# VH-VL binders against q9vpl3: the designs that were tried, part 425

Target 1, 224 residues: q9vpl3
Amino acid sequence: RGKINIQRPKAPHYERARVVAVTQPKYPELPKAKSCFKTRAERTQQQQENPYNEIIAREVRNWLDHSRLVAFFHLSSITADDIFRVRVQLHKQNLHLKSYGSKIIEQAVKNTRYEAIVPLFHSNHCIVFSPDPEKTAALLRIVRRVPQMVLLGGIVEETMLSRNQLVAYAQMPGLHAVQAQLVQTLSQAPGHLIQQLQAHQNSFVQVLDVHAKNQMNEETPKST

## First folded at step 14 (VH-VL)

Design wc24 (framework fv_imvotamab_arm2)
Fold by ESMFold2-Fast, scan of step 14:
Structure wc24 (fold): chain C 224 residues (1-224), chain A 121 residues (1-121), chain B 112 residues (1-112)
Amino acid sequence: as target 1 above (224 residues)
Amino acid sequence: EVQLVQSGAEVKKPGESLKISCKGSGYTFTSYDIGWVRQMPGKGLEWMGIISPYFGETRYSPSFQGQVTISADKSITTAYLQWSSLKASDTAMYYCARSEGIWDSYYFDLWGQGTLVTVSS
Amino acid sequence: DIVMTQTPLSSPVTLGQPASISCRSSQSLLHTDGYTYLSWLQQRPGQPPRLLIYEISNRFSGVPDRFSGSGAGTDFTLKISRVEAEDVGVYYCMQATQFPLTFGGGTKVEIK
């Protein structure tokens, strides 16, 4: 089996943002207006409540409900072809790479214990789902080969874990033993976990900025 | 039951073609790669090549490149090892083994029972 | 190709005593992803190989705790704390850090 050749595109996020903007969901055709009196505010609210957004949010909730492993990643500039190859490799291990807009994620996790993850999705992101938490080790090995994907944290058996806790989980023997330990860890420091997840994202953004500046003005050698 | 079942022993003459099989059952066939390993009589193990049934991609040891063909049919969960023209030096036990390795970083966690191939005049 | 050298060629051991097998690679087995893809296989007489240890020291499911692996870089060891009759066979180390995958020459463990 060949290895993936991931290249960082010159302007991937700009191009992707343009595509997302022009392909954003359009409101469905409205039915005939033969209903009871509606105020302008009520009509505006009905138009803002897009059924399409609820359908996608329900899809996200279904993934969360059926997945015993959910991992959150920051996603740097990567070509569509390269990320597709990564998705296929992950799928081979029953790991499902998905990307959803921040508003959809917020809508999906609103009023759930997972609402705290919303800040992780304010920048480029992707999520990996799996019904099999034993695949955490396989996930981390695949992602090490994809420098554009940086682990922020995740959820295992409905328990929120930091990056370091997920790494530890991948190395521990037996799912039952890990479950007992996770309950103890969360009971002692719930606020610290949220701060760790936010700190990791902020640190990564800072590292990206420094790295981007250092790579500016790259010269290619001239052939003889 | 999670298992790899290989085809039966073969006795062939030099120059004949042969195709042996390795059938996976009890697991998601496309989630694992299948490797082929040769063991000559009284000798150690030699890796021949590997196939990803999901991608359809194959990779061979340089010693076996062009000597054999590895293929798979995911619809019947079976991998194959094939020779167009056998040589006496191909006499060996052939094992198939599955790998849940990642990005060419493998280990073989399940092995077939082996297929003995004898090539003599 | 990475060459894997095993010592000893044979290890006659008294039942209940420990056995130790060494494996040395011609190049470091540390992959760029930070993992070392060194595994150990057991082959009992007349049987196919069986995975014992993967990634240096991780016991595969169903493998007794008397088996342990250790090492780093180019030097690796498989230990059997108390050899039992069922442990008779040939043991192979295998590297998967670089293609082609290569095996050690094997170490025969037998009871005296």
Scores: ipSAE 0.017, ipTM 0.483, lowest interface PAE 5.4, mean pLDDT 78

Design wc25 (framework fv_imvotamab_arm2)
Fold by ESMFold2-Fast, scan of step 14:
Order: sequence, then C-alpha cells, then structure tokens
Structure wc25 (fold): chain C 224 residues (1-224), chain A 121 residues (1-121), chain B 112 residues (1-112)
Amino acid sequence: as target 1 above (224 residues)
Amino acid sequence: EVQLVQSGAEVKKPGESLKISCKGSGYTFTSYDIGWVRQMPGKGLEWMGIISPYFGETRYSPSFQGQVTISADKSITTAYLQWSSLKASDTAMYYCARGEGIWDSYYFDLWGQGTLVTVSS
Amino acid sequence: DIVMTQTPLSSPVTLGQPASISCRSSQSLLHTDGYTYLSWLQQRPGQPPRLLIYEISNRFSGVPDRFSGSGAGTDFTLKISRVEAEDVGVYYCMQATQFPLTFGGGTKVEIK
C-alpha cells in the first residue's frame, strides 16, 4: 500500500458506534408475561415496515461495502464490561465489533451477494469489520482469549471463507499479493463454502450442548 | 525506545516483604500483557504468572499460586511482583516480559534487564 | 502441565559450523484455534532472554537469517546454519498452547 485512498470507507464515528453498542440490551429479552397485544399478522407487518430497521440495515450494508475483512462469530453470554473491553482492544487494531438483530442483517443483505450468510445469525451473534485484511491474524489472536466468541467464518476481499480458510489466510506472509493469491485459490470451488460454514455452525451447537451437560456435572474446586 | 525497565537489586532476610517493579515505555502499555519469569542461579527459566493491565486479570503457574502477587498500575505504566514473606529459596533473577495477547501471551517479544533478589540471613 | 524436553543439554560447535537443537512436548502443541504456540529464546551470559522465533518458524524482528525453526505437533527444531561467536549462550523453547506456560530445560551452545 503506502498510498492514501481518498475513497476509503467512512466508518461510523467511534463514539456513536460505541454508544449504539452500549445502549443495546446487555441480555436478550422476551416480551414479558407472554402477552399477545397484537395479532401475529399485524406484528409481522409492523416489523416489515419499521423505518428504524431500514436505517440500521443501511448502516450494516455500509459496513459490508466498506470492509475488506468481515468475520462472523457466535456470541455466548458475556457481561457488558467484558464485551466493552473486547471492543476497545479490537478498536486499537482497527477492528470494529458490531451486534445486530437477525432481521436487520437479513434486510441488509437481501438481494446482495452476501445473502447466504443469513443462516449464521439464527442464534446469538456478532460481527467484526475492518478495512484492513492484514488484521485477520490480530483478530484471531484477540478472540482466542474470549471463549464466549466462536469464529463461524468470514469475508475477505469479497470472498466468503470458512473458519479453517480464515485461519490459513491469517498464517500467510505479510505480503498482500501472496494473501490475495491465497484468497483466489481458496475460492476456486464454487458453492462448497456455504456447506462448510453451515457444518461448522452445526458442530458448534453440538459442542455447546456437550459443554452445558459437562458444566451440570462439574464439581466445585476446593480452595483454602 | 520500546523498553521494560526493572527496579534495582534487592538483598533481604527471610520473612521480609518485597515488591519489585517493571516499567514499560515507548508503547501502549494496556495493549500487551506482562509476564514474570524466575531464573534461579545456574538454572533455567520458570514462568510465574501474567497480568493483563487492561483487564486487571492475573493468571499464576500452580507452583507460584499463593506465593507471590502480580499487580499493575496502568496510570504509571508499571507492573509489580510482590512477596508477603520471602524465603531463602526465592533467591533468583526475576525478569518481566511483554506478551502479545490479552489474557495469555503466546510469545514474549520484549524483556526487562532483570532484578536480582538475594534472600539470606 | 505440558513438559518440554530439550536435547542436547550442551552443544559444543566449531565457529562457522551448523548447530541443531531439539524440543519435544509431552502432548501436541496444536491449539484448537489452529495455531501452535511454540517460541525459541536465546540467553547470552549475563543478559536477559531474547526472542528468536515465535509460532514455530517466524523469525522475530532483527534476528539473523542463520536462525530457523521448524516442526509440528510434539517435535520442534531450532537450527543455526553457521554459528558465530555471539551465538554462545543457552537456548530455550517455550510453549503457550496450554496453561501453565512451560519452558524447556535449555541447551547450552558453546565454541569448542
């Protein structure tokens, strides 16, 4: 590189992005008392016509269009303090962690080349964006320390990659041309990637089930 | 001038307390972890523990859990290693090292000059 | 704990000749994230340790080309293609794949 790109993506102002992240609910909530105040059809219609959803969907589309690195993660239960610290650490490496509802993501990628990612977001999730694909190694090293975040896959230079392909990409020499060649090589089998991403997600769900069962049978370590 | 500067040599008696320091400069202190490594005279390296100055979290080797306390003060970019009661077997060279990572370092790329601690009667 | 075993204990070499150091781990150092957290350190007499190689084979900035690392799983090697006087010292392997971090016992490289 070495040359400034005047058309470089305009990322959302850091404080605004941070405020949006912080003001989002820190835990998932279902409507209290299971009350049905509207018919299912009316609720569905209102969701489809919500102008806030369209505005946020445009923000997501802007992130996708302006990022050369996008990584998708499953996100287990994590405290607001911990996720904030993770966001700050990622931001120091020009990596931007965002969380959006599944309907917003579906609306953002509808009729785009990225529509295939929608199934990844049927559970708790988050996305990391960056204009710099060389930061993939830094991203994976940071996330290794965050057991609540599990890599599902990503997009590098507009090419969809599985978890294993992203790991391979991260281990390549720092020469951008070599990394670009790897991305081309990894992407030469059309349609295979979607099956790999979905298989990885299904395997993770099984791992979570085993982990939950193991936790139920864990003995508390004796101290003192 | 990216460096870790450790406090000077110490000579102590068994049962005394001690706190030695490791000051980072020339880099963003909170972006890296600080590990502590012991080297007894004529012996190899032993990992004692690590701290994330950003998260405030510490992890100790089982051999050193309860024997030492690791802390950090990010406002003055300094990490500390502390003993409540020294033993003669604590006589060693102590190094601090900068680790790449958040909670666990996968390699130590910058090392302090070492602090010699001598514990004798 | 992962036990790291280095061989030989000492390696007397003639100036300009190659040296090879082996490091074996009691279990695989391949982490579930796909990385192998194996490093090599050099300690010259009276000096602190210095990072030579990280993640098996990556030379750290400022480390001469004569140093190279290789290996996978449980068996790792550090090679010096032509030993120079300043290479005298003790070399350590270190793993960070599993807590606690552990070091090899060290290999002393000396001129004969």
Scores: ipSAE 0.013, ipTM 0.470, lowest interface PAE 7.3, mean pLDDT 78

Design wc26 (framework fv_imvotamab_arm2)
Fold by ESMFold2-Fast, scan of step 14:
Structure wc26 (fold): chain C 224 residues (1-224), chain A 121 residues (1-121), chain B 112 residues (1-112)
Amino acid sequence: as target 1 above (224 residues)
Amino acid sequence: EVQLVQSGAEVKKPGESLKISCKGSGYTFTSYDIGWVRQMPGKGLEWMGIISPYFGETRYSPSFQGQVTISADKSITTAYLQWSSLKASDTAMYYCARDEAIWDSYYFDLWGQGTLVTVSS
Amino acid sequence: DIVMTQTPLSSPVTLGQPASISCRSSQSLLHTDGYTYLSWLQQRPGQPPRLLIYEISNRFSGVPDRFSGSGAGTDFTLKISRVEAEDVGVYYCMQATQFPLTFGGGTKVEIK
């Protein structure tokens, strides 16, 4: 009523002090509502400062630094038995399937050359790591039977590749010069032109396929 | 450097037991399954069976089920094909071949040199 | 079991001329996963088999581009655009769509 600690000239000081002292437990000082329930901002802050997240983020950075092949996938609902079977197939080929929370991925790649991958992890996701980039074709052969895993892109020899660029890389085994040229060309390609880059990549793969087929029918190739 | 090396030629009499080997080198042995293929003199290829060294599981062609035993020892990167009692009809060249066994694709990308088994009285 | 039938039994060809080998299966090799598990193997005299082509048309590493595979369902073809002396041998088709794995009877390629 009259506000706390307000002294009124018409109120007896002694009686007022006594009433406040006696009724204090009736009106206890409640914890701040904000401290009783965490807001979204406070939950986010608490999660960002979790020391466990930093340990896992370091693990992610270690995998990125020591893997010559990294593939990013969107992961739809999948049974424990099915994902276990996928993990076994991958492990036999020295391919390692890992799942990390999006906040951990963001923390791991922040201020690194890999920061551009963060948008890929706004939904359920998983990552496959390997020290052997030659296993890209085997990876795609394994994952083709797992419709719950959708390829988003990857990193090969420290070069960021889109989905179609990674698929094209996998389709040119034994063509080391062409593979090296593709990786180098893609690393110099301007950003924001994903559709055009995919079109050029598909055209390149198509031209390579047509050229290979034409070599079977033409006498033009030197026959010495 | 990636190769499958098979044991040497064998000459046996009917009723004798035999165990031939296929040693993998230059690759991760447990990443591939090992299949066995028979080729009788002047005839074509017959698939006998396959083993996963990773799991130790075997699958046999129905025509070879009970006729042979396929096994593997991953500690020495070796697969085996064994007969408890040989018949003259077992005379053939026996090949081992590795397969990635990515699901049920079964393409044999690397083959051993073959082991000739001759069974005669 | 799926029966694999190869024609011809033998194919005498002149050096530099094309050769064609056919393989027919007793039932479709299209797997329920949408893929066709048909491979082609080459066996040179006195040597083990060698993988040439897998999944109908994919050349294995190191296989010359003069070899090509095609087909679908039950009818498959291996073509050699220009036969060379080193191509002498027996060629086998193999299916892995249905257990057990089965091979064609083989086609002998000879130089005439």
Scores: ipSAE 0.162, ipTM 0.557, lowest interface PAE 3.2, mean pLDDT 79

Design wc27 (framework fv_imvotamab_arm2)
Fold by ESMFold2-Fast, scan of step 14:
Structure wc27 (fold): chain C 224 residues (1-224), chain A 121 residues (1-121), chain B 112 residues (1-112)
Amino acid sequence: as target 1 above (224 residues)
Amino acid sequence: EVQLVQSGAEVKKPGESLKISCKGSGYTFTSYDIGWVRQMPGKGLEWMGIISPYFGETRYSPSFQGQVTISADKSITTAYLQWSSLKASDTAMYYCARDESIWDSYYFDLWGQGTLVTVSS
Amino acid sequence: DIVMTQTPLSSPVTLGQPASISCRSSQSLLHTDGYTYLSWLQQRPGQPPRLLIYEISNRFSGVPDRFSGSGAGTDFTLKISRVEAEDVGVYYCMQATQFPLTFGGGTKVEIK
């Protein structure tokens, strides 16, 4: 991966105009301020056991029901400006970046076939939704520039896929090959799949911790 | 299914105005930028400019700034290239091409069939 | 503007033999973001250009694996491992690292 590069010098004004317009919500609309970056007030609201939790859980179920592509990411510390720029790039491809508290996700997927994903959300996370599974390749191309977002796995055509399987899906040229792969993936024990996803998440969190600590200790690095 | 269809060949005299079109279909039109490329007879490719149909924002090559106008109508999924006053040196094949503009990478993954513009007295 | 120079101007090749096209830029195409925005296009006689390769070496969907790209900095190469009759045409390199976008002069691949 290279450095995040949303605004190239040759097109700054053009990109700025885009940013303003794509902040407009799309249906099914998520209320403003529901994203990977949340205000303290929003986080407190989402973590409380109050009636509003069921309303947001219903919203999550709506996104799951209307999305043929759902991708799960671990999210490291990222500035509001940077996540906003990522959101703009994703939005141009009909990809919708959302963030919800782990308790809300648990309530949303309880008693559904996706209940097994709950352990993925024990740390900082975000989810990308799209009605178009053909956008999986575009999604991966966008997030490769965002080291703070690490793919954990996803759901394609209502089938749960590991990180490696989702990457393979993006590279498949034909529907027969895709369906055969998904059937094979689905036949694998869900517990085994989730265990693999959790292992990847834990390994990456360890790498991020080391990286973050090194970044904090090296304020002004200069190396070749 | 996914395609860019351009308007038919044009024969014009110097000083006349012209507007040619490029219609996108089979994809989400506003998710891609549309660039215009000129190819003079027997010569190579020249990038003219690009438009984001989502916002209507345009960027031009310095050599084409002020010579042409690029526009788009997202309601009919069509981009346009326009001249207010044609010159004989505008005789060329004109291509439109689609670009995702992911991180401003600018690679053209889908091309129209081309519109031949002939300007002669 | 970055000037893109292609060699050779024409490349007569026997069917089934390899062909190699070089592209040299007047300035490094390595962007400050760590990526190199160099693409290769194919234009068959009477047809519009077609994307073959993007970001130096990434083959576009549907492009045969006999096409490969390599290079860094200012020197880039497009290779066709086994030229087929359908490969006849003009090949262009394009840079998008610096505004304005610029193309190479083209290399004509033809059968001898």
Scores: ipSAE 0.017, ipTM 0.520, lowest interface PAE 5.8, mean pLDDT 79

Design wc28 (framework fv_imvotamab_arm2)
Fold by ESMFold2-Fast, scan of step 14:
Structure wc28 (fold): chain C 224 residues (1-224), chain A 121 residues (1-121), chain B 112 residues (1-112)
Amino acid sequence: as target 1 above (224 residues)
Amino acid sequence: EVQLVQSGAEVKKPGESLKISCKGSGYTFTSYDIGWVRQMPGKGLEWMGIISPYFGETRYSPSFQGQVTISADKSITTAYLQWSSLKASDTAMYYCARDEGVWDSYYFDLWGQGTLVTVSS
Amino acid sequence: DIVMTQTPLSSPVTLGQPASISCRSSQSLLHTDGYTYLSWLQQRPGQPPRLLIYEISNRFSGVPDRFSGSGAGTDFTLKISRVEAEDVGVYYCMQATQFPLTFGGGTKVEIK
């Protein structure tokens, strides 16, 4: 009936917090109240700068700072069950599969030496982190069984490596000095690495396109 | 010491079952696939199949599909090759080999000493 | 299945002389990922096979520099620049580009 009993106090702060939590909106504070071109541009920019992106960007930066192995993958369509199985297998090897939006990755690496990796994430992607670079071979073996994950490159001991360089690193004996020397020898400028990785991915796509077109041509003559 | 140690030689009669083993040591067993290769007396090498111990996935050569079963027990770092019913034509040296392959490279970098299987009446 | 053909069947060589082994595949070994999964193995008498070379030209750890691999597409070559007594054995090429994995018939290297 709406009567407030002094012996059963209501928590006004809880009720307010509950309403705020339920209505934590994904829309601007004053929709349509000031809808002119300049204001729209400002609101659009404000909406794109979601506070959750900053929190997640810090998480990504922490993973980068505390991981001696980071591997970047293109991710094709994969079922939730399949990616879960992959994540479990990777986790058993202290390998942590994460997926983040391109804008979040850009925020995380902006003003760092890794800023050049941003173009790798304009399409569907995922990243694997580990504090242990000795796990590179285990990572590549697990991912070898997942055709939806295509290795683009990575970072080992804070050095950016192409796909081929990362594979070479994985094949080295477990002598830390030898592995460190290999990383130093194989290091590349980020811009050149990105171009090489994009060229390789385009070559792979081109091979698939040629194969598909050859199948179409073979099927066309069969159509009689 | 990184090695693959296979079970000892076997002498069997046609129709008998057999299971031979390949024990890995000195490395992370589940990080490498184990393949099986047959070599008939005086002949070359024939790939039979391969197993991923971590995933439990197997793939067989068409010539051996349905003739043998490959399995692995990761708790004791051992791979197996077994026959439900042996034939005289199964007489051969059988090798297990570790697939070093990372990211689709398939090559056998470590080989067991071989298990000689003789099937005769 | 990809058929692997090795020539010659037997290669008698004089110590210190070069030996060359050819391997040809019935179709290209270039994988869609841009790699060619061709390996060479050595089997000494009474011993299990040993990896010599993987991905056409990469020597495996501990393999002497006198061994070299080359080739592309369907034609591959293993060369021993100066044959030593310990090189006696049968050499096999192996492809892993397409399942099932297939081996060449083998080439026996013997000392004259």
Scores: ipSAE 0.008, ipTM 0.476, lowest interface PAE 8.6, mean pLDDT 77

Design wc29 (framework fv_imvotamab_arm2)
Fold by ESMFold2-Fast, scan of step 14:
Structure wc29 (fold): chain C 224 residues (1-224), chain A 121 residues (1-121), chain B 112 residues (1-112)
Amino acid sequence: as target 1 above (224 residues)
Amino acid sequence: EVQLVQSGAEVKKPGESLKISCKGSGYTFTSYDIGWVRQMPGKGLEWMGIISPYFGETRYSPSFQGQVTISADKSITTAYLQWSSLKASDTAMYYCARDEGLWDSYYFDLWGQGTLVTVSS
Amino acid sequence: DIVMTQTPLSSPVTLGQPASISCRSSQSLLHTDGYTYLSWLQQRPGQPPRLLIYEISNRFSGVPDRFSGSGAGTDFTLKISRVEAEDVGVYYCMQATQFPLTFGGGTKVEIK
């Protein structure tokens, strides 16, 4: 009578230490995509369904008060995938793309130093916020590859700047604060600046529309 | 001070594995992509590939695809270039360089000091 | 792959004289976004490359104004208006319009 082995007698097995391997790659989670574009009906319904417009208006005021860079854009039709890619590129540079209804923006800036921006938001729009004004150059480099986003102007260090002034500011490597103060001194009429920004918006929209129409008319295949 | 600091020179035999490093400091590491460039002795520059530490995504030059692996650890602001099996033809100076990571535009505004890798029997 | 050809292979210049380096691409570097992603790099002996110029003609921060870039399409030029001793080194053009990124073969600037 012998003992019966639980293990196979001719093939003894032994346990080895398990090598711990990291199987999941480490990478940041991407934010959920949001569209800057909304239909008028959708915006109206959202306003009617949300009685807490003041809560969102306070959020907008908080962004304005804590951002040293604010840029305003006209936004043409863009897919959710495309705006997601834009948002990701901006986020890498601490630039935050936000879209708010015109009524909420009006409510947010009413009786504040920013009230003059309201006319900029009568059409489809979005706003980019950042605590870092040195990111203006990075912002312009990102949006130049997004023809659906047309720069209207912005606010840098609490100074309202036209499109051309923002472009000039972005090209200044070491004297940004001094140049912004100089620009602020030269900006004598807030209404004049807003009129200039509105004129640029209309001009850019017209150029974009002509370009889009010309590309549609060039749809004829020439290579066989 | 904004800088990229690379690991020290390496002397290896063919068939050995190697991992060299590139540490960023003085800037927001995840806001920039890190590219790797090879310079063989007495030769010009060759682009190997690039990594976005923010996304963890890599892109390789076709001539280096499958030859090397690029990775990054954003918790210690360091990018890596590694070989599973070195060849004598891998003898070169290797540079890491910072790129804005904007739409694959690729221009390198900040360069590491270089890591010399010598592979000989 | 876009092939980048630099001429001359070497440029011996007298101190204080101008130097000109040419870079030609095998196809247009004009991107569909309307920009041309051509850069110039300087590599001094024993040092890593340094960005001089990006997008044809934009001087990078800290680069002396004696360096200038010009060109369009497939033909690009880097000019040094007055060569100084510290300008000795190899200069490379680089294109990023089409994947993969490619470099020119390099031009050695040396004092004769």
Scores: ipSAE 0.024, ipTM 0.516, lowest interface PAE 4.9, mean pLDDT 78

Design wc3 (framework fv_imvotamab_arm2)
Fold by ESMFold2-Fast, scan of step 14:
Structure wc3 (fold): chain C 224 residues (1-224), chain A 121 residues (1-121), chain B 112 residues (1-112)
Amino acid sequence: as target 1 above (224 residues)
Amino acid sequence: EVQLVQSGAEVKKPGESLKISCKGSGYTFTSYDIGWVRQMPGKGLEWMGIISPYFGETRYSPSFQGQVTISADKSITTAYLQWSSLKASDTAMYYCARDEGIWWSYYFDLWGQGTLVTVSS
Amino acid sequence: DIVMTQTPLSSPVTLGQPASISCRSSQSLLHTDGYTYLSWLQQRPGQPPRLLIYEISNRFSGVPDRFSGSGAGTDFTLKISRVEAEDVGVYYCMQATQFPLTFGGGTKVEIK
């Protein structure tokens, strides 16, 4: 099923203000735009260098700098109601769901050790941030009922982890798990982890694209 | 220390009202849900219901719907189980238990010590 | 409601020997999300229940490795590889796949 699989008691009516406050994303302070009068030539030159993307890229870098847990997901089509419910569950656990364009992600991670993960974001994606790496288990329990979100990998305590490593980390207790994963990851070539993340993303996206096309067509006869 | 502390034993007469408590400490109270489980003397466990303190949302077992009220006060990190009118059949040990509070998918990882309720004429 | 049936009702075991408890559900416990919400609880005499295992086979933090869970669908097993004196108590299976949550009738483990 393409919908969230949960057991649904009829919810009481939530006060609009409370719901907004609960799910409202916490944005880092955006850098102040440099304002000045520009000639036509200067304006045209700067249009080639989108200043808005740079501002949002700095927001992304700020999230990366202040989050001890970062998880990368492929995100297929999901309704506004379903993603809102996911955000509520995540917020309860101090997890923050963000979605940014691939160009913005590339600009944000440029000249950092995470630059090579850019290929993971060439299709629909989202990122979950948290200051608390102990919430990795809670994150995985939340997203297992969200088939539209598929884990690609993540960063824990500034250490890049593949999907399988992040799943393993979630099953281990506390600081000992962090130390074990750091030692393991430091022993591996960075390209190996990036290849694993990219392979999972590409393979899953391909499967999802085929599945989505088949569902949209709905004219394909049963294979005999 | 992470713990759930329940109120003391109660001895009541049929028709009386009662409210027992379950206080959480050492963790973020609103990140977890609180369930209530009954154990009649010499019998097994029965799930009564659960509350999400974060939302104030409750869900009851059909056999306990309308028989009991579950509530919570997040300002004092306490959940409650209440009867408007007790019956002798309500005599039991009552446990509160903490659930992770994710999608109503339950496993109770921390339990209170229990509150013994005795209802007799 | 899903009915949970445990066997045996009581299991006298010699110290150091294995113990096995069976739990059967009246319907499959496989949720539509692909997970099975079957847990095992231990209740020592005069104490509240304690979580041992969740989602069939995952040992909860602090639970000794002599405890293991297995099964699928409607048939589940809790095994204690070598019973110790502290393992005396009543063991319950619990399902959370379908509301209302239901428990097995319990299995009493005793030392003999």
Scores: ipSAE 0.376, ipTM 0.656, lowest interface PAE 2.1, mean pLDDT 80

